VH-VL binders against UPF0166 protein aq_448. Designs and how they scored, part 39

Target 1, 96 residues: UPF0166 protein aq_448, of Aquifex aeolicus (o66756)
Amino acid sequence: MKEVLMRIYSSKEENLEDYINKLFEGGIRGAVVLQGIAGFGKGREFHSEEIEVLSYELPVVIEVVEDREKLLNFLKENRETFKNCYITFERVKVWE
Below, E stands for the ipSAE of ESMFold2; O stands for the ipSAE of OpenDDE; V2 stands for 0.75 times the mean of E and O plus 0.25 times the DockQ between their complexes.

## First folded at step 21 (VH-VL; framework fv_ofatumumab)

Design v5 (from t4 with heavy chain S104E, light chain D50K; at its last look DockQ between E and O 0.04; V2 from the best seeds 0.00; counts 0 for: pae E 9.1 > 2, placed apart)
Fold by OpenDDE, look of step 21:
Structure v5 (fold): chain C 96 residues (1-96), chain A 120 residues (1-120), chain B 107 residues (1-107)
Amino acid sequence: as target 1 above (96 residues)
Amino acid sequence: EVQLVESGGGLVQPGRSLRLSCAASGFTFSDYYMHWVRQAPGKGLEWVSYISWSGSDIDYADSVKGRFTISRDNAKKSLYLQMNSLRAEDTALYYCAREYDFWEGYFDYWGQGTTVTVSS
Amino acid sequence: EIVLTQSPATLSLSPGERATLSCRASQSVSKYLAWYQQKPGQAPRLLIYKASNRATGIPARFSGSGSGTDFTLTISSLEPEDFAVYYCQQSYDYPWTFGQGTRLEIK
């Protein structure tokens, strides 16, 4: 079955922990947090390890692969949590 | 009004190439997955290919993999199908179709199609 | 791939009669099943999506039911314009596939 890859773009802010917790509590099969070494967002401000002393503003991507229906229901139930997130979706096939 | 208009069909010999186009209007093109679906003369419908909003996600039917290439230009609101190494069994009316719902998957709008005939 | 088998191949009925069309999947497609109507010389038109939801502008006489492997399209009382070919389509897994079609003809 072709499932959905969801990517949540964020940063190392307190919301990151909330997102992971919601995914876990929601029974999502798994999530991986990837940290970027540099990037910029809507504010057009560039963030990198060279600029950020504590690296709190470095870009973070949360990747999730899940059944489309389960993921859709999860997002519907957690609209408030993710309302301000930049999220992308792709259809992916899992190799088992 | 949502409109999809296919073009580029024609008569070609086996092994030749053809490029189909689909011009979209009446909606935000970049918000939708787009598909090609074909129908051989007097036969049923066969899904051919899809392309995601930005083109980052693409897939093909096994019957056309390695020969067909789907692409899109969101600025021009256009969908394309490059068909190489054409075969007689590729003869069909080719529809471009809009997928309304990413999560549920169905075609809510279709073009009138463009005819591709592959014959020696 | 998931094979969809429609039955009957041809259905001959008169206006006012009830039409029942079947679509069976080789494996479960959950509710990811759509129905389309195609008239001669025209593109397919969406009738039903996700097994039982009528598309916008589709008359109430059209209804879809089923889940898993068995699906049904019902036309409660046929109108003259309903005589056409009907296709089912699954979007549960790629490649997306269509049934071979049921031709609904006037008796």
Scores: ipSAE 0.570, ipTM 0.883, lowest interface PAE 1.0, mean pLDDT 93
Fold by ESMFold2, look of step 21:
Structure v5 (fold): chain C 96 residues (1-96), chain A 120 residues (1-120), chain B 107 residues (1-107)
Amino acid sequence: as target 1 above (96 residues)
Amino acid sequence: EVQLVESGGGLVQPGRSLRLSCAASGFTFSDYYMHWVRQAPGKGLEWVSYISWSGSDIDYADSVKGRFTISRDNAKKSLYLQMNSLRAEDTALYYCAREYDFWEGYFDYWGQGTTVTVSS
Amino acid sequence: EIVLTQSPATLSLSPGERATLSCRASQSVSKYLAWYQQKPGQAPRLLIYKASNRATGIPARFSGSGSGTDFTLTISSLEPEDFAVYYCQQSYDYPWTFGQGTRLEIK
C-alpha cells in the first residue's frame, strides 16, 4: 500500500472532460484539476489567458493521490487516453 | 551496481515442474515491475510474464498461461517462476529482467539467464 | 498480439560503413519501440528506448527513429564491436513482443 501523487500535465483544455471521466469511471478515489494561467510543454507552443492570445488551449494539471498499484493498473487500462500526457509520480504520506 | 542472478534451471521430462529464482541486488527491488523473458536455442526473445511492485498485478503470455506462476518476495529481493506441466517448447534460456518505467516499457537490466531443457 | 518484422534478416557490412536496420509493426505502437544488441553468450543490451532515446552509456553512433509502424536503427560508422544481432521490442501493449532479429555481420 504505497500512496503516490500523480500529476497529469495537459496542453489542451478540450481533453479535460475525457481525462476526468476516465478517472471517475476507473474508480480513482478523487482528482483535482489545477488550471495554469500560462505555460508551454512538449510542443513548445506558449499559452496564456491574456486577452490578445488567440489560442485557448491553456495548461492544466490533474492531481490524483492514490495507491501506487491501483493507479498504475488504471493507467494500463487507459493507455490510449493518457499515453502522450506528461505524467509525474511522487511518493506522499497521507495524513492519518 | 544493479545485478540480477537467475537459478533453478535444469533438465526435466515433459509434464514435470521446475521453479526458477532471480536474486536482485543494487536497487530498491520493491519499486520495480519484474519480468521473465525467454530465448529458445538459436531463436529470438519471447516475453513470458510480469509482476507488479506489490505482486497485485500479474499477466502471462498465452503460451504459458495456466501452467506458469510468477511471484516475488520483496523482503528477500527475489523473483520466482513456478513452471508446471512443462513442454518441449518451453526449452529456453530464461532471463530475469527489470522494467524501469511503466510508460517507458523497456528492460534496462537483464540477468545472465538460467537454462531449462525439457526432453524425454 | 503485435508482430514486429525486422529486415533484413542478415546485413553484411564492413567497419566504417553505415548500417540501417528496419523494424515494422503490425499495428501502431506509437513511440513505444526499443532496440537491443545481443552478442553470442550474452544477455541483450538496451540501446534505444522510446524509438529515439539513447540508453545510458550507448555510443553516439547509434540512433533510432520512427513512430507508429515503421522504425529504424542507424549505426553511423560501424566499429568492430557492433557486429551482433539486433532486436526491436514493442512495449505498447502486452504481450510485449520482439522482432525476430537482424544479424549484422562483417563482410
Scores: ipSAE 0.008, ipTM 0.615, lowest interface PAE 9.1, mean pLDDT 84
ESMFold2 (binder alone), look of step 21: mean pLDDT 92; pTM 0.933

Design v6 (from t4 with heavy chain S104T, light chain A34N; at its last look DockQ between E and O 0.44; V2 from the best seeds 0.00; counts 0 for: pae E 5.8 > 2)
Fold by OpenDDE, look of step 21:
Structure v6 (fold): chain C 96 residues (1-96), chain A 120 residues (1-120), chain B 107 residues (1-107)
Amino acid sequence: as target 1 above (96 residues)
Amino acid sequence: EVQLVESGGGLVQPGRSLRLSCAASGFTFSDYYMHWVRQAPGKGLEWVSYISWSGSDIDYADSVKGRFTISRDNAKKSLYLQMNSLRAEDTALYYCAREYDFWTGYFDYWGQGTTVTVSS
Amino acid sequence: EIVLTQSPATLSLSPGERATLSCRASQSVSKYLNWYQQKPGQAPRLLIYDASNRATGIPARFSGSGSGTDFTLTISSLEPEDFAVYYCQQSYDYPWTFGQGTRLEIK
């Protein structure tokens, strides 16, 4: 079955923990948090380890691969949590 | 009004190449997956290829893998199909089709098609 | 790939009659089964999506049912403009595939 790769773009803010918790509580099969060494967002402000003392603003990407129907239902039920997130989707095949 | 207009079809010999285009209008082109679907003369429909919103996700039918290349230009609201190493069995009316829903997948709008004939 | 088999190949009916078209999948496609109508010289037109939802502008006489492997398109009372070829299509797993079509012709 065709599954969906969801990427949530965020930063090391308190919302990150909330996102992971929601994914876990929602029964999502798995999630990986990737930390970028540098990046910029809508504000066009550049963030990097050289600039950020505590690295709180470094870019973070949460990757999730899940059945598309399950993921759709999950997002519908958690609209409020992810309403301000930058999220991308791709159809992917899982090799097992 | 949503419109899809295919072009680029023609008569070619086996082994030759052809490039199809689809001009989209009446909707935000970049918000939709786009597809090519073909129909051989007097036959049914065969899905050929799809391309995601930005082109990062692409797939092909096994019958055309390695020979066809799908691409898009969102600025020009155009979809393309580069067809190389054409074969007689590629002879068909080629439709450009819009997929309305990413999550469930169906073709809500189709062009009128452009005819590709591969013959020696 | 998922194979869709439509039946009958040809259905001959008169206006006003009820038409029942079948589409069977080689494996479960859940609800991801769509129906299209194609008239001679025209592009396919979406009739039903996700097994049972009528597309915009489709008359109420068209209905879809089924889940898993067995699906049905029903036209409750045929109109002259309904005589065409009907295709089912699964969007459960790539590659997307179509049935071979059912030709609905006037008796």
Scores: ipSAE 0.501, ipTM 0.874, lowest interface PAE 1.1, mean pLDDT 93
Fold by ESMFold2, look of step 21:
Structure v6 (fold): chain C 96 residues (1-96), chain A 120 residues (1-120), chain B 107 residues (1-107)
Amino acid sequence: as target 1 above (96 residues)
Amino acid sequence: EVQLVESGGGLVQPGRSLRLSCAASGFTFSDYYMHWVRQAPGKGLEWVSYISWSGSDIDYADSVKGRFTISRDNAKKSLYLQMNSLRAEDTALYYCAREYDFWTGYFDYWGQGTTVTVSS
Amino acid sequence: EIVLTQSPATLSLSPGERATLSCRASQSVSKYLNWYQQKPGQAPRLLIYDASNRATGIPARFSGSGSGTDFTLTISSLEPEDFAVYYCQQSYDYPWTFGQGTRLEIK
């Protein structure tokens, strides 16, 4: 099995709930949401815990470790949900 | 049409250096991991090195670690292999090869190779 | 590193015959075993990837099977252009390794 670390870059105000539900429904074995302290994306709007008083736009990253083929098929089957996300992949070795 | 053309091979003495080049055309070069694979005269194939899309992930066969350096220039669609401290056992036909997709590990296109001969 | 042992070293057959080539890995490589054909003076060509999938443009007479440690390439009815050297290669883990080849020659 070739396993990869997938990272989905998002924010709290984006469709985070929908992304997690799709991952769960798609049989992905696990996902972790990490909260960023500061960041910016496509709009180049800077977001930080120190200065973000307006909304839930603080940056988050959804991390998934799973089989490469399974993740690629999952993204293909859920194209519309994730089409505007920044998604990266890295090779990983999982102990066990 | 995908094309890979190697160059820079030649006859050198042990301990000398050579720099191999591979010119790519007919595909988006920056979207592919690239490899060097060599074949000693009358022998089978030996993987030498890979380099990722941006060059941030690189590895080498143990037999060449510390002596060979792989690099790429995506603007020029070119792959390179700097070969230092050459030894007789480095004598081979050197191919550049394209990995089909991220970490699939199989090579769907190969160049015709460039010959390196290391002899006193 | 993962060692691939191909057998036989040389296989002498005539056009129209069935060829069966074996590749054994020193440890499991799951399905990540690929096959290449190399004709004299040419670069290798990908035939089969991930044990059993034919690469683009490869005729249906080529088939692959196996998983784990034991893999087979079968050519159901040999054509004149099929006489070449065949290599297996594992893509399970670095370093990628190749078998030493099976030379398929005309009888």
Scores: ipSAE 0.026, ipTM 0.690, lowest interface PAE 5.8, mean pLDDT 86
ESMFold2 (binder alone), look of step 21: mean pLDDT 93; pTM 0.935

Design v7 (from u1 with heavy chain I58T, light chain D50Y S91D; at its last look DockQ between E and O 0.57; V2 from the best seeds 0.00; counts 0 for: pae E 7.4 > 2)
Fold by ESMFold2, look of step 21:
Structure v7 (fold): chain C 96 residues (1-96), chain A 120 residues (1-120), chain B 107 residues (1-107)
Amino acid sequence: as target 1 above (96 residues)
Amino acid sequence: EVQLVESGGGLVQPGRSLRLSCAASGFTFSDYYMHWVRQAPGKGLEWVSYISWSGSDTDYADSVKGRFTISRDNAKKSLYLQMNSLRAEDTALYYCAREYEFWSGYFDYWGQGTTVTVSS
Amino acid sequence: EIVLTQSPATLSLSPGERATLSCRASQSVSKYLAWYQQKPGQAPRLLIYYASNRATGIPARFSGSGSGTDFTLTISSLEPEDFAVYYCQQDYDYPWTFGQGTRLEIK
């Protein structure tokens, strides 16, 4: 089995719930959302807890560990949902 | 069109060294894992080694580990196999092969191979 | 390492017949199995990947099936150009290994 860690870099204002629902409905084994305390992305605008007053613009990372082929097929079938996301993959060894 | 052209094969004595090259064209070489696969005369296929996109991750079949070194030069679109301490059982046709996609393990394009003969 | 055993070693058939080639793995490889065709004097050609997906440009008469340890390549109606050696290959775990081949020859 080829397992990968997929990271989807996003923010709360990018309709995070839709991403999670798509992952769940797509049969993905599981996902965890990690919230960043500060960061910047494609727009290079800095966001932090100290400067965000009424906004959910803080960075989040959705992490998924799953079979490589399954994840690639999932992304192809959900292209419109994830087409503007910054997504990375890295190899992992899953303890059995 | 995708093209892979191996070179550097020949007749060598046991214990000597040989360096194989593979010239790639028709695709973005740096986007692909590359492999060496060999076929002894009248025998089946044996995977030899892979190298990642950047060259930072490599692995080898046990039969060649410690003797062979895979490398690549993305600027020159070239793959290499340095073969040291050659043995008679290394005699084979050596293919350069392209891995289809990230860590897929399937070889969608192969060269025509270069022959290595190790004999006294 | 994972050993792939192909059977039969040689299969003698006529054009128009159905060919069924078997590959058995020494342990489960899930669906991480590919099939290659090799004609005399040529490099191998990828036919099937992920057990059942046909590679680009491969005729519809080629199909793959199986999961776990037992896999089958089927050629529904043999054409003259299909007589060759066929190899299975697992990419489940390193080192990646090939079967010993099945030679498909004209009866």
Scores: ipSAE 0.015, ipTM 0.643, lowest interface PAE 7.4, mean pLDDT 85
Fold by OpenDDE, look of step 21:
Structure v7 (fold): chain C 96 residues (1-96), chain A 120 residues (1-120), chain B 107 residues (1-107)
Amino acid sequence: as target 1 above (96 residues)
Amino acid sequence: EVQLVESGGGLVQPGRSLRLSCAASGFTFSDYYMHWVRQAPGKGLEWVSYISWSGSDTDYADSVKGRFTISRDNAKKSLYLQMNSLRAEDTALYYCAREYEFWSGYFDYWGQGTTVTVSS
Amino acid sequence: EIVLTQSPATLSLSPGERATLSCRASQSVSKYLAWYQQKPGQAPRLLIYYASNRATGIPARFSGSGSGTDFTLTISSLEPEDFAVYYCQQDYDYPWTFGQGTRLEIK
């Protein structure tokens, strides 16, 4: 009844494995990694498949649906891992 | 010190409009969901509306849907409630309240309220 | 919506006595139940959250217990300033709802 959608925005592919591992180890029910075809971050530098030789700089979004308290506690315990990530929260209802 | 100060209440006739304001201080306003909660004279508390950090997410009690609009100005650290098509049953003391944490569902700070009276 | 029913409607006690207030939910709200105190002419004040956690600055004489559908607010030894109206509120399922309140008055 208190589930939320957490989105973790990243442009660093090398950190993805670490993020997923932390989510998994933290007992998070599930996570999906989405890769954008284009985007820009805080530096307003535009990244796309047309520009990038490799896809390392393309935007990536990790989506997680989980209990809000569990997610907040998880992030508190893993501040260092996600310190450079842009994270958003949105309330959701899970269809059962 | 966290402070919430409501204003804008008054006496209006049914069908009229009124706009309430809540001035926040003592905390980072944009980090919190804000709510309006009302209390009819001599009655209990009724949740009215909430607004997310940026205002991108809002919702209302069924009793006020379609008539009330919640908004905020984070630069001014202000919360608003536009009340249209007011009814007698909207008569109440209106509190602005801070939600403790995102979707925690309980309120750790309240203003002193502003009185709205709807009467013909 | 979840309906919360508080009892008794009015509780008359003297300073130093133990107060026990009840809040019953129409369905399970797990641990997601808060208590507020409202004195005459004042805004509500958060006392308890998540059924049994005291909010910051709340005296130890206030305690909350319960889970599911039945909750209790206990004031172990009443102080003069404790006479007020007390509301329970569920934060389990949106929309958030309040009980109708218990008035704790001095005998």
Scores: ipSAE 0.489, ipTM 0.866, lowest interface PAE 1.2, mean pLDDT 93
ESMFold2 (binder alone), look of step 21: mean pLDDT 92; pTM 0.932

Design v8 (from t4 with light chain S30R D50G S91D; at its last look DockQ between E and O 0.46; V2 from the best seeds 0.00; counts 0 for: pae E 9.5 > 2)
Fold by ESMFold2, look of step 21:
Structure v8 (fold): chain C 96 residues (1-96), chain A 120 residues (1-120), chain B 107 residues (1-107)
Amino acid sequence: as target 1 above (96 residues)
Amino acid sequence: EVQLVESGGGLVQPGRSLRLSCAASGFTFSDYYMHWVRQAPGKGLEWVSYISWSGSDIDYADSVKGRFTISRDNAKKSLYLQMNSLRAEDTALYYCAREYDFWSGYFDYWGQGTTVTVSS
Amino acid sequence: EIVLTQSPATLSLSPGERATLSCRASQSVRKYLAWYQQKPGQAPRLLIYGASNRATGIPARFSGSGSGTDFTLTISSLEPEDFAVYYCQQDYDYPWTFGQGTRLEIK
C-alpha cells in the first residue's frame, strides 16, 4: 500500500459540501479542509481576506491522505463530481 | 506499443562524463514517473534515480548522489542521465524504466539498455 | 536500506516441473514486492506486483505469495521459455532495492 496526498483546490463558490459528502460516502479515511488567506487560479482573479473579507470566494484546499489505489478508484467512481476540479497528487510517507 | 530506447553509452576513463538519453514512444510520457536502473556485468539490478512528471521531485541512490543528474524533456518525450565523475563501479548496462502507475514503485516497461564501461 | 535475499541462488529443473523461488526482506515490506524475469540479453520483465498480482500478459502458471518479510514466486509447470533469472524488488521504502537474483536453469 502506497499512501498519496491528494489536494483538491476549490473555492467556497463551488460545491464544497458535495465534494465532502462524496468523500465521506466513498469511505475515504478522512479529509481536512484548509482555507487559504489569499490566492488566485482559473481566470486569474485575486482573492484575499484583506481585500474581500465579506466575499465567499476565498480559496480552499481539501486534503486527503489515503491509499493510492483506493483514491484512484474513488475518483473513477465519482468522475462527474470531480471532472473539472484542479487536483494534485504527491507521494507521502506516513509516520507509523 | 510502449517503447523506450536508450543511447549515449560508451567506453570512458574514470573521472570523465557521459550523458545518457532515453527516447519514449507509444504512451503519454508526461503522465509517468521515469527511472534509471543499472546492472553491472554478471550482477543484479540496482536502482539509480527517478524523476516525477514535471521534474519537480527527484531522488538518487546514495552511490551516485552528487555525481549524476536526472532530467526530462516532456515535449521531446525524452529522459536523460548526466553522469559526472565516473568511477569503475559505475560500469553497467543502464536501463530506462517506466513506473507502472502513479507512485507504484515498480516498472512495467524497460528499454534495452545502453552500456557504460569505465576503465582506465 | 532494505536488503532482499533470494534463495536458492541457482535452481536446476526440467520442463513440466514446479519451481519455487524465495525472497526474504531484512524488514517488513508489507505487500510491496514485485517479481521480474530476465533472459540473457533482454531487459527485465514484470511478472508480479503487490506480492500476488500478475502483470498484464503474464501466464497463470506464475503466482506470487507472501507478506511482511517472506515471499515466494511459484511457477506451477515450467515451460522452456521460463528458464531465466528472477529478481524480487521492494517498493516499500527508499531506496528501492532488488534481490540478487535466482537463476532458473535447465537440468
Scores: ipSAE 0.007, ipTM 0.633, lowest interface PAE 9.5, mean pLDDT 85
Fold by OpenDDE, look of step 21:
Structure v8 (fold): chain C 96 residues (1-96), chain A 120 residues (1-120), chain B 107 residues (1-107)
Amino acid sequence: as target 1 above (96 residues)
Amino acid sequence: EVQLVESGGGLVQPGRSLRLSCAASGFTFSDYYMHWVRQAPGKGLEWVSYISWSGSDIDYADSVKGRFTISRDNAKKSLYLQMNSLRAEDTALYYCAREYDFWSGYFDYWGQGTTVTVSS
Amino acid sequence: EIVLTQSPATLSLSPGERATLSCRASQSVRKYLAWYQQKPGQAPRLLIYGASNRATGIPARFSGSGSGTDFTLTISSLEPEDFAVYYCQQDYDYPWTFGQGTRLEIK
């Protein structure tokens, strides 16, 4: 498989713009931002729409599908931006 | 030292089942994709199956799909291959192999293999 | 699947000679090509990855070149321990596939 699905997990709304900008500037083919209705992270703090008035701390997932070589190079060049992110990777097949 | 030790091979009749195991040591097992690769007697190498770090991503060669099941136990640092509905063409030395990393699918470490013979 | 064809099937040479092994892919695999050495009764050993990178502990006499569909493994000066079967493998697309092997035998 030559494509990789990358998921960036975040609850920091202020960082989302930076992440998307870096992905865009890096020539990544596309990115989708998904907002969770509830979740918890390493701190075991639970976040949901019922708890969060402004929903700034709700879980957010950025999904990216990209060529694995391009994505690897992108991440190497942008280590500082994503150093504190929880990121997962999966090998995927793209149907075109 | 990285070590991979296969076991569970044997002689079975067609249609029977066999379970292979691979015991890993000398590295953080859960950090690596693991593979089974087989080699029929006097023949070349054939990739059989892979399993990701946690087992969430799995795939098989078409020749074994629906019959073989790969799994792993990271706590036990073990890789498994459940082989059902065995056929004569499954006769081979089965290697456990470690994939170097997620971004490059080459095998940097191999076990010595366990022999599976399917014969009536 | 991507088919890898190695040539020649058998290569007979003497120690000290230069060995050139070929691996051709049915379609481009970019640089995602590895080479392995297998001696009788032993598991394969990784020699080259990414078409041209020597694995750890591999002598400098081994080198890989090529990209796309045509790849070459070169052994600049054969040592007695180099006589074995050599396989190429692509990791560009699943399923991972191997060439049928080249047997390097002593003349």
Scores: ipSAE 0.479, ipTM 0.863, lowest interface PAE 1.2, mean pLDDT 93
ESMFold2 (binder alone), look of step 21: mean pLDDT 92; pTM 0.926

